# Designs tried in a protein design chat: VHH binders against Dermatopontin (DPT). Part 2

Target 1, 183 residues: Dermatopontin (DPT), of Sus scrofa (Pig) (p45846)
Amino acid sequence: QYGDYGYPYQQYHDYSDDGWVNLNRQGFSYQCPHGQVVVAVRSIFNKKEGSDRQWNYACMPTPQSLGEPSECWWEEINRAGMEWYQTCSNNGLVAGFQSRYFESVLDREWQFYCCRYSKRCPYSCWMTTEYPGHYGEEMDMISYNYDYYMRGATTTFSAVERDRQWKFIMCRMTDYDCEFANV

## First folded at step 1 (VHH)

Design b12 (framework vhh_7b2m_4)
Fold by ESMFold2-Fast, scan of step 1:
Structure b12 (fold): chain B 183 residues (1-183), chain A 122 residues (1-122)
Amino acid sequence: as target 1 above (183 residues)
Amino acid sequence: EVQLVESGGGLVQAGGSLRLSCAASGSIFSSYAVGWYRQAPGKQRVVVASIYSGGSTKYSNSVKGRFTISRDNAKNTVYLQMNSLKPEDTAVYYCATSFRYGSDYLVTYDYWGQGTQVTVSS
C-alpha cells in the first residue's frame, strides 16, 4: 500500500478555539446539525505551515416547506491533486465536508456530506465565480436569505501556488413533488 | 434587475484626491461582490479594486496603498477613495457586480454602470 500522508477522516477534539474546523494539515469531518445545510464557507491559507487551508462553516435550518431530510450520506471521494466537479447525488444538498491532507501532492481530498429532501428537486441552478479571487487569499462565501442551496462545487488545484480555487453550485428547491415536474 | 450609477469623477491635479460612488437601483444584496474597473482610450478594461461578500478587499499593484474600496450596504453604495492621484490614473471608471450572490472572483460581470470620467492633470 502507498502511504497515507494525510490525517484520518475524524473531527479533532482539540481543533482551533476560534471556530476553525481544522488545524494545518489536519484531517476533519464536519456535519451540520440535523435539518440544517451549509450556508457559509470561509477559509484562510497558511503558506508558512505547509501551504494548507483552515476551514470554517456556518449552517442554517432549511425552511419548513422542504420538510425533514429523508436521507443523508457521504458522497464519493474527490482525489487530491486533481480538478473535479461534483454535485450531491439524488437531488441532495450539501450539509457538511470531510477532508484529508496528502503530503505527497501538497493538497487535500474532499467529500461532501449530502442530505436529500423527500421529492424536492433542484432547479434554476447556477455557479458562483471563483473563491478565492486570487490564490493564497481568504475565501468568504455566504448564502443567507437567497433561497439557493449549495449542491456541490467545481475546483482546480494549482501545483505552482499549492492552493485551490472553487466555484460553488447553487440551486433552488421545488416546493412540490418532483414526480410531477409540470405542476 | 440591477442598475449601477457611478458618480464623483472630474478633473483633479496630480497629488489630489477624488471619491467615487457606485449607487445601485433595483435590487442589490450585501452578498454581491463589487469591483471597480477603469478603461483608458484604446486599452482593455482592467480591474482596479474589488470588495467581496465577506468584506475582504483586493487592489491592483498600480493603486495599492493609494486607493481604498469600501461599501455601505444600508445605502446600496460602494465607494472608491482615490488618493495621491497620478496622470496615469486618467480613465473612465466603472463599477461592476456579479448576478451571482456571494461571488468573490469578479471574472464575469453581469451588471455595469455607464462610467465616470477621471482626468488627472500634471
Scores: ipSAE 0.000, ipTM 0.118, lowest interface PAE 16.8, mean pLDDT 76

Design h01 (framework vhh_8h63_2)
Fold by ESMFold2-Fast, scan of step 1:
Structure h01 (fold): chain B 183 residues (1-183), chain A 123 residues (1-123)
Amino acid sequence: as target 1 above (183 residues)
Amino acid sequence: ELQLVESGGGLVQAGGSLTVSCAASGRTFSSYAMGWSRQAPGKERELVAGISSGGSTYYADTVKGRFTISRDNAKNTLYLQMNSLKPEDTAMYYCAARGRYYSWTSPSEYDYWGQGTQVTVSG
């Protein structure tokens, strides 16, 4: 729930005037409101303004059948300049992103903000096509189907292009008790 | 296995407003991403607006700020509120549904389509 706990304060995740989470080479930390997960990832590449990407995310509530998230945490860092493959630990779903830019490698480090649902397990996982189709292009990954949730990604960095391509890992979640949830 | 029926099209003066609706029959309307596409004679079909099952929206640059997409899951109905209509908005407007994770960049990737409703803006 986006800054609504009966207190007269509001949390702002996005300080970009253009609706983007970040400016070129700016570090950022974005979390979906409580009980929501990431359903869209949009990004544009700014070659003339620093050879970095601006990012935008959309979040949506998880269905009542999953219940409240049991725990949320920042997953381990995926280092700048490296290709990597990571899913949220403990059957978690992606509910945010954190990133810092590193001049030394001309790339970003990344962390997922992950939330888990007690006794709920991922199944029927698949991987999206590559985003963007070519380095330097805009990317729009939009998951409108409530049946599938983002659990992670695999991504490749090109030092020549100074850009990344991503494939997102999408899974269904059981709405019944799963014997493997905490083992 | 979702049937879509558009309504609300018609003739409107430039600068006017019009709301088109799409009634869905089927048990899973709330699980589909829904969209509005339009096609004018001699032009390719253009995705105008999209809305996810949870309410996240997309708008084409040609209509951004003028059109508003919304859905009512209790009534299995999709809406497109069109304001500040221009003659170039004249087209057949088609309702569409998508039940899978795909980019919104291709209209041909939608799973289900309605028959369309004609919107004509007179100048």
Scores: ipSAE 0.000, ipTM 0.115, lowest interface PAE 16.0, mean pLDDT 79

Design h02 (framework vhh_8h63_2)
Fold by ESMFold2-Fast, scan of step 1:
Structure h02 (fold): chain B 183 residues (1-183), chain A 122 residues (1-122)
Amino acid sequence: as target 1 above (183 residues)
Amino acid sequence: ELQLVESGGGLVQAGGSLTVSCAASGRTFSSYAMGWSRQAPGKERELVAGISSGGSTYYADTVKGRFTISRDNAKNTLYLQMNSLKPEDTAMYYCAAKYRIYSGSYTRFDYWGQGTQVTVSG
């Protein structure tokens, strides 16, 4: 299981949403430490300071049953101003985010940093509710159910609100060879 | 400093139930994530259950469906309700706590109790 990974004192974490990876309109590139995946996403909207969001992430080690990630990569760019739906290719899990702000559309482009686990496949996928619940609000998505991993997201941009709403795509991962997976 | 003291361990027959408790003193208990780890002779210590400051729970696959972790912030107490106990659940059970730290930090439990022994006879 997820919490059975690594050393005893590091098999459970209270995910921190303190500190921000970016200032308003600042580009950023964030990667979880090797062998870890994103388990929490927090964001605040700064309308008075440029109608942009600051982002905060928490990472956790994957369970020993998944083994070492066999490959990690930056997924293709999702362009600013567009609605999009993207999951990590090759059965990957989200292990980071990269983003740049574009004044021409008052929005951000996005890339996922994805890691795959050889012969492990996603299954029993579901979508979270919208984050934030309303444009301009703080969002705080924390997955303490360690059986589910973030594989991607779908998001919509409102030009009127100058903000995004997100739904995260969460999946279980097989702890056996994908030959036996039902993906 | 947060101080943790476990109690409630003992001898129980296979198939039985037992509740262990952890009393916290010092800092504000409600701000900490709490967990229960166990270690049997000759085996590595494993985290069996965890609960966040907000009440979200985690369970190891070995105990899921049998054990229930809960917290009482008014009493500064953490509980582990153990049902359908098996001989392989025999171990020293340790209470642990950690405070939230900056995002992206790979962290560990900061505070540990001295443990309480649970022995399950067959």
Scores: ipSAE 0.000, ipTM 0.115, lowest interface PAE 17.5, mean pLDDT 79

Design h03 (framework vhh_8h63_2)
Fold by ESMFold2-Fast, scan of step 1:
Structure h03 (fold): chain B 183 residues (1-183), chain A 122 residues (1-122)
Amino acid sequence: as target 1 above (183 residues)
Amino acid sequence: ELQLVESGGGLVQAGGSLTVSCAASGRTFSSYAMGWSRQAPGKERELVAGISSGGSTYYADTVKGRFTISRDNAKNTLYLQMNSLKPEDTAMYYCARGKYYWGSSTYRYDYWGQGTQVTVSG
């Protein structure tokens, strides 16, 4: 039943087995399919091709208990060259990323694509360790705990390394209205 | 490079049980939807069970209530527990990395293992 060819010839012709979202220094805008959220972030650093990263994301359906997302939006821009900390507004979950490269600072600006789930509230939030572990390394952040969803990230930019390290903010979601979150 | 290796197939009497497993190596397992497909001689490949990275499961009507799919992300292993086996379940069983979404509306391609033969005599 998998048995369709499913993939545009152009993507297959490029021989990208991971389907990298961007080429080096290319701007991109990525959104998970409706009802899905980001569960993995992969990236490789390409020093030879402009000291930038190529990005990949894996998306998975949210549990049926969460229901359909009620609203999705692009969060505010986090400017290139800056360290920042941002979570999705309105108890939202990360369902995409948008980024543009700036040669003036040799870094990227970033925006989250966020989706909210009516009457669901984040709780038991924690922060991952740094990805990559060292500047210039490949990063492969995958949620091993199915109950946790990405709500945001904090990241630091190194002008010397021309690279970023990320910590992702992971939270559980209640199975009841936010009005009842005061326990 | 992702490598999928199936094992646990064999000959079983009708009404019996068997567990097949799939070991994933080479790269990340836990972010992928995984599944089991089967192909009997003269028939197209059929997805019989699937499990998302979040644990949601799917079963084809032909196996619902008899088969149980599970995953162990710590061991990068996928399982299919098959109960109440019927001669119609005789097929080569393939482990598959299911479609997952990358970029716009484009899906990435599935990976398939070499398969493990399950023969049910009756």
Scores: ipSAE 0.000, ipTM 0.108, lowest interface PAE 16.4, mean pLDDT 77

Design h04 (framework vhh_8h63_2)
Fold by ESMFold2-Fast, scan of step 1:
Structure h04 (fold): chain B 183 residues (1-183), chain A 122 residues (1-122)
Amino acid sequence: as target 1 above (183 residues)
Amino acid sequence: ELQLVESGGGLVQAGGSLTVSCAASGRTFSSYAMGWSRQAPGKERELVAGISSGGSTYYADTVKGRFTISRDNAKNTLYLQMNSLKPEDTAMYYCAAGLKYYTFGSRSYDYWGQGTQVTVSG
């Protein structure tokens, strides 16, 4: 069981690696551990090795007041080469990313791994500035604001730059019971 | 650049309480996710508690309901309040700070303290 003396302490990055999830042009699937959500997104662009990005994520447990996630799922695919805007369905929070590289367009398709919390709703949502600030630069988006969680993103692809810029959608979650707002 | 110094360890009887603290100096403390890990004699090191820059907390099942992690950004200090202590809680307790990977029961941290000894006698 997790957290008792029968569970070994893991040291996944103790051999001085940079913690990247993928190599250039490598497909990947990353999920936060159960009960955790994405709180940081790091990426470095490598133009020499086929104009792709390596990605790194940090996860943190959600507050006890949210309870256990009631359901988690992979959201719909967002196509390579396209601009898109997507938030997790059903008031979900982003708990992972899945991506595959397409050499034909020199870009990646993307999926969010989303988890929802029963009777907890997003509010006070805002959108970050673009990451990276300029195509080809390193990006490091860290949620420093108290109680803001990633619900999704909007992103644009530049065929000329062969790179993407991202804006992340950040929201607070209620600490009281709420119902889904039906349209 | 970031330095972590633990204090507050000591000897306590089973059923007692103790608070250990971690003073951070150097870089901006409030930007870091913080954690407490421990290593008991003859046991593996385990992550017992964590707290994000935003205040979200994690507890290992071995300490859930007994330990409380908290931070004071104005004082650049991390705390671990330990209640209902058991002889099995005897360990060296380490403070850690980082912004990278976190996995359930494990974390990738950039900075570590030297540790403070907690001994619980039965």
Scores: ipSAE 0.000, ipTM 0.142, lowest interface PAE 15.1, mean pLDDT 78

Design h05 (framework vhh_8h63_2)
Fold by ESMFold2-Fast, scan of step 1:
Structure h05 (fold): chain B 183 residues (1-183), chain A 122 residues (1-122)
Amino acid sequence: as target 1 above (183 residues)
Amino acid sequence: ELQLVESGGGLVQAGGSLTVSCAASGRTFSSYAMGWSRQAPGKERELVAGISSGGSTYYADTVKGRFTISRDNAKNTLYLQMNSLKPEDTAMYYCTAKPFYSRSLYTHYDYWGQGTQVTVSG
């Protein structure tokens, strides 16, 4: 009548088994389900395993007032080793990430998967604080403000630290035809 | 905030199949790692199957090869397909969820449903 020894034990299943999109230096492509956008970005830095990050994303449905996304696409590549600033074109929201690791620069290239909503426009945009707070730290960016959506990010690469810091660009979206917002 | 409701349990003969479902209400279902735990009389509660937000799966050795966990994020629903059922699979089955910020499929789950009873006669 005793419990089976097959009950999972923490010691045999490391942190890296919990929904990470990638292993160290592994390329990945992640898309939210249709009608959903990225609401959280989590990452850990693996010092022992070659100084790369594992990534975890969470998605949530956009409100019905926003309607269905009219078009989705992969945005242009942001090259490894460079600092960059990018928002989704055509008033799009971030609905995924794609990345490849480049050993030559010890860094990743990045692309956003973006979706747009017909005649809905971003407004009241703001930028988060830096994630992680210091290079090498774990980061957890969670959008608890249900009215704000990720439009993009700015990020800096440190060749010394072999790591990136990110600031995410968060915006509200009009629930009306933005062509008439400034009439 | 996140509410879980299990369904699909029942009485099945040994060797039979059954699918249990878990409907989630609230928001951010896709951000949670989901699992199925079971508890039989006189036994400890065990995690039998887990699925991460990214789609990685875990199965306890007792059910590996017989049970399949899956999720439908558009419908906010978790499934457990149970094949080749044995009398020792008789238990109350609980749908469980943990936020994506939890570290492992094997850490404690924050959300629990009321359970659905599966009884296998043999």
Scores: ipSAE 0.000, ipTM 0.080, lowest interface PAE 20.4, mean pLDDT 78

Design h06 (framework vhh_8h63_2)
Fold by ESMFold2-Fast, scan of step 1:
Structure h06 (fold): chain B 183 residues (1-183), chain A 122 residues (1-122)
Amino acid sequence: as target 1 above (183 residues)
Amino acid sequence: ELQLVESGGGLVQAGGSLTVSCAASGRTFSSYAMGWSRQAPGKERELVAGISSGGSTYYADTVKGRFTISRDNAKNTLYLQMNSLKPEDTAMYYCAAVKGYLWSTSRQYDYWGQGTQVTVSG
């Protein structure tokens, strides 16, 4: 399975060449190319009065053992100013992000772009440490294991810090036929 | 091919500090995730700290808050700053490298140095 993955740091190994998906307070929509899933999340916090984050993502093809994604969709909105926990429905994997900034709460709403793989189910799920480690810091979440895929996240908003901390939900996917897990 | 050479090990008293270094040869050092693993006699090799090409870090629970990993891509050098050393930190310390993701397990790393001995007296 490791041979099915290319070098995932290709998009991040030279940060000086990477652009950000959004400017401060700008809405954005990011989708991995077809057949790819999100493997890295990078973000910087703007400490100026317009407190917000800029985001960047890296994607990698899923292994041939999963096959082609059978369906992709935008998951339901997670509201600005709220803590939330969401995984992709229908055993899906995260393949993108969409976000809009809300001046009224000084925070963002979020949506995952999710893709599912027929008869493949998540298992052995775990949660990462918090990103960033402290509010206002830069964050680089890079998957440390090619066998795990991002299914979702839980995140908390601090009105005092005007920032979010994230824990990402990572799961393995079966290489045999299954129909029900949705964890 | 990447070659790794560790240095800076030695004898230190409990509560003391020590920095070990790893010099890498190769055109693409900055593209590797780097790590420090240690092995004491009769024990399994454990990854104590790691740093990605982008600067994200990992620390084992045994060293978290005491050890700091850093890299200098201009010098092709990896560092481990060890503070508040304990006798149980006594081990051979190995530098490791892998292309791709930062791994939390020793067995995922492809390139290894010969090690540098750190001894903490009590």
Scores: ipSAE 0.000, ipTM 0.120, lowest interface PAE 16.2, mean pLDDT 82

Design h07 (framework vhh_8h63_2)
Fold by ESMFold2-Fast, scan of step 1:
Structure h07 (fold): chain B 183 residues (1-183), chain A 123 residues (1-123)
Amino acid sequence: as target 1 above (183 residues)
Amino acid sequence: ELQLVESGGGLVQAGGSLTVSCAASGFTFSRYAMGWSRQAPGKERELVAGITRGGSTYYADTVKGRFTISRDNAKNTLYLQMNSLKPEDTAMYYCAAHLYYGSSFYTPQYDYWGQGTQVTVSG
């Protein structure tokens, strides 16, 4: 995990003032500050420099009603070249992303950084529309609904386009302990 | 109602070829990962081949290089082309549909199963 070609968390790269987390084909590791979760995902596809994406994330504090996150961890790797569906385990919310590019498949592996709130459980989950709408386009997913938090995503890879489309999994959190949730 | 119906099984001589098919109905076939599993009497069910909705394939080491999985989304049909059949390939073959979950791909927990089609290889 920490021993691969990832970056120090939350660094801006030297070559742009745009705030992108990574350069084309660079590995990266991004974590929201403690007590914050991902509320926006922005990405641009760069065809000129080997057909990869640059990523940018926005984080916001979770409401005081959720309390402090009880623990945070890196979720299991989702392999490059594959389609996949993953939510944070243990009722977790997405608070970061880690990714490494693989030349052999012309795609990225992905990991979520997840945090859980011991007295709250996800429920009433739904899936966004696909981002980008078409391969190669810029994507801007912004969660304006304060009642919903990102728990994960499903994504498909096109070897022909050398790009991914994403649908994000959004859930509400209960106002009572998980052990009493009737979900 | 989701239905999976396997067909194409039968008796075949060792070294021969056979294609089994699975007709899917009652759901959006193109959204599901599909697979073939087999079970011989007294043995556990094993996943032999899988194909994602994007067309990426998986094969068990026991069948790699001999079996080919494919899908036809327009016909809602899954295929398994079996070449160079061996007596140990004798089993009931089951079609399965799964909402793909990346972390479990090599040992997927398939959501739905068909009734199976028997393949018997004599030698």
Scores: ipSAE 0.000, ipTM 0.098, lowest interface PAE 18.6, mean pLDDT 78

Design h08 (framework vhh_8h63_2)
Fold by ESMFold2-Fast, scan of step 1:
Structure h08 (fold): chain B 183 residues (1-183), chain A 123 residues (1-123)
Amino acid sequence: as target 1 above (183 residues)
Amino acid sequence: ELQLVESGGGLVQAGGSLTVSCAASGFTFSRYAMGWSRQAPGKERELVAGITRGGSTYYADTVKGRFTISRDNAKNTLYLQMNSLKPEDTAMYYCAKTWYSGSYLYEKTFDYWGQGTQVTVSG
């Protein structure tokens, strides 16, 4: 649907005036260029301007051994105000984020943009520590290990703090033909 | 109060050109992706052109190569230049705003539309 093959021109970072993807309370949609995946997530919290976060992402091309992504799609919405856990379906890797701010709960809904690599499966998955370390802090998650790709996240919303903490789910991808993950 | 006001529509002969404009107010225009949708009598509304905050553009296959979308952030104005107009381009043209800034443009990302301006191509 939609994103699969209709709009390749729009698959990259849309620059803000100061480098951030969004202003406080502004919705955004960010996609890595074709053949790239998210390798860094940076965010600052602004209590003064509405208790929201500004976001920035970095993308990197996947190795030649992984090949070109066979398809990409938007995952189901994860609702504002809720704790959730989601990985890309169909062995997918995270290649973007989409988010709307909801003033009624002072939080964001989220969607992953996911891309699948034919006959490559995730394995040896692990979870990062929480980002930020404490609510309200700046976060800067960078994948220092290129052998691991982001497949998703789990996140907790605090109504008291008006903020989220994230743990990212990181996996290796097979270098042999594989139809589905044993995970 | 958020407002989008279209202008510049009218009657044009086939093969002619027309520019429609949209004056935006009540929000920070430069921070949002904008677009043009159209609806002909008896047909569904379709997105024909979109432009992101950063200036990347989208065009429907029916208008690609003939229409050009542009924005003037200093004037809070969105433009659609229509060249080589065909009778099939006859429609009410609506200025539209997305709920986000972003790199991905398609109809479901738009959450607000103006009142529209009629473009009629005869000929």
Scores: ipSAE 0.006, ipTM 0.296, lowest interface PAE 10.7, mean pLDDT 83

Design h09 (framework vhh_8h63_2)
Fold by ESMFold2-Fast, scan of step 1:
Structure h09 (fold): chain B 183 residues (1-183), chain A 122 residues (1-122)
Amino acid sequence: as target 1 above (183 residues)
Amino acid sequence: ELQLVESGGGLVQAGGSLTVSCAASGFTFSRYAMGWSRQAPGKERELVAGITRGGSTYYADTVKGRFTISRDNAKNTLYLQMNSLKPEDTAMYYCAAGYSIWGTYSKPYDYWGQGTQVTVSG
């Protein structure tokens, strides 16, 4: 009997901003507080008893000019063992992560929790360097320019290393109606 | 303009108490980790207390149990309450802010104030 098919996912809890959201091979679901988006991702790799990562996220309120999120949703599942590229639909920003571990492939499936801001559009998008720099290393991704928000990621899985590398997709958001955007 | 301005330093008798404050302007205070460091003449600067954006605190062994760090995000102000002061606490006290969203005391601070002098007499 497998408890990882049940909802909600079991989570590690901590009373500080420095805590991990999951234990090794534990499923988790993490959402930023209302009106906040993910601005940092950190992770450590554990080789004992099989390879997996513990994750932590930092969230920050969106600026006053952006207003309240108009809707939030879970994006489509990205399957374990696969390379993928995904951004939040409908000009959304990443406001959480959901994941469960699969013994059959020694990897995780992933979902973004996305929130959209009415009539605000992403622009000046760029992609980070690879995190971690090498498989098995610790990673700490913090937006260098805070004005940029995470819209998604691309990631590759190595069956040999039993680990993932990530590049995060970062964009600014207009403080005016999307209908007046040049593109 | 990003600015940190310390105040509240002065002369105190050994065993006394003092509160130093740091007023922040030019940035969103609540998004930064904050800390207090001190430097006595002829010595290296040491981090004595740190506070994350979420309120978790760190204290150096030299001040643990005597000093309390706190923040007021509504007033953009950082505080250090110093109790049971010793002559060895005499130093220039500097306020620091780091962009690091994790707010850990182990991360380098990016912004520093000009300092406020605390002198403890025997």
Scores: ipSAE 0.000, ipTM 0.157, lowest interface PAE 12.7, mean pLDDT 79

Design h10 (framework vhh_8h63_2)
Fold by ESMFold2-Fast, scan of step 1:
Structure h10 (fold): chain B 183 residues (1-183), chain A 122 residues (1-122)
Amino acid sequence: as target 1 above (183 residues)
Amino acid sequence: ELQLVESGGGLVQAGGSLTVSCAASGFTFSRYAMGWSRQAPGKERELVAGITRGGSTYYADTVKGRFTISRDNAKNTLYLQMNSLKPEDTAMYYCAASKFYYTSGLTQFDYWGQGTQVTVSG
C-alpha cells in the first residue's frame, strides 16, 4: 500500500498531513486555526535553475491560562532579496506566514500572521541556531520545549546560493498582567 | 541619557544569599521598565527577572521562588535578592532598562550595564 497524497492545486491548501503548503514559486498564505500558534517549520529546496523552497508548518493550541487571542493581524512585508529581523508587534506570537516569489531577485517576500494575548508578555527569549545549517539543505525546526513560542525571526539571503538561512526567536509568555506603553 | 551601574556581586557558598544592585543616573528612572539578565561562560545571555513601572514582576522558571526583583524610584536603584543560590547561578549579571514598553525579551531593552560577577561555590 501507498501513503496519503494531497492534491497539489496551487490555491487549495487541503493537502494530506504530509503535504507542502506551496509548490515551487507559488505564493501562499497560511494561518493556524484560532487559538493555535506555529510550533514547527519544515522546508525543502528545489536545486534547479530559478530555485525556490516548499514550506510546511505545524500548529498547536496555546495553554488555557493564556486565554483566547485578543487580536490577530498581518505584520508589514519584509522585502525579497533583503536580510531582515522582525518580531510580532504588541507582544504577539507567530500564528502564520504569507509569502510571494519574485523572479526579479529569485527570492521571496515574507509576512508574519501574529496574534496577541491580552496583558501577557514575552520573557526568557532565545534565538535558535541557523536553519538550514548550509544553504540548499532541507530544514526542520521543531520547538522541543512547548513552553516556548515563536515571536519572530531573523534571516539572510544569499544571491549566489539563491537561498535563505533563518534563526527563530522563541519566548515564554507571562502568567500575570504586564504594561505596554510608548514614550 | 540613562546610565546603569551594577554592584554587589561576589563569592558565595551554595545555599547562601546575595543582593546585587543597579544604580541608574537621571530623573526618569521611574518611567522605565527594568530587568536583570545573566550570562555564564560559553552560554547565551538569559533574562532572569523583570519589573514594570507599576511594580509588577516576572521571573524565569530557573529562578522563580528563589530570586526577588524590586525597585526604589526615590533612590533610582534596582535590586535582585538571590536566595538559595546554586553553582548553576554562577554568571555575570546585567541590569537593563526599556524606555518604550515592558517586555521581558532581551531584544526589547534599550540600555544595559557592564555587569557584576556572581560566583557560587559548592
Scores: ipSAE 0.000, ipTM 0.085, lowest interface PAE 20.5, mean pLDDT 78

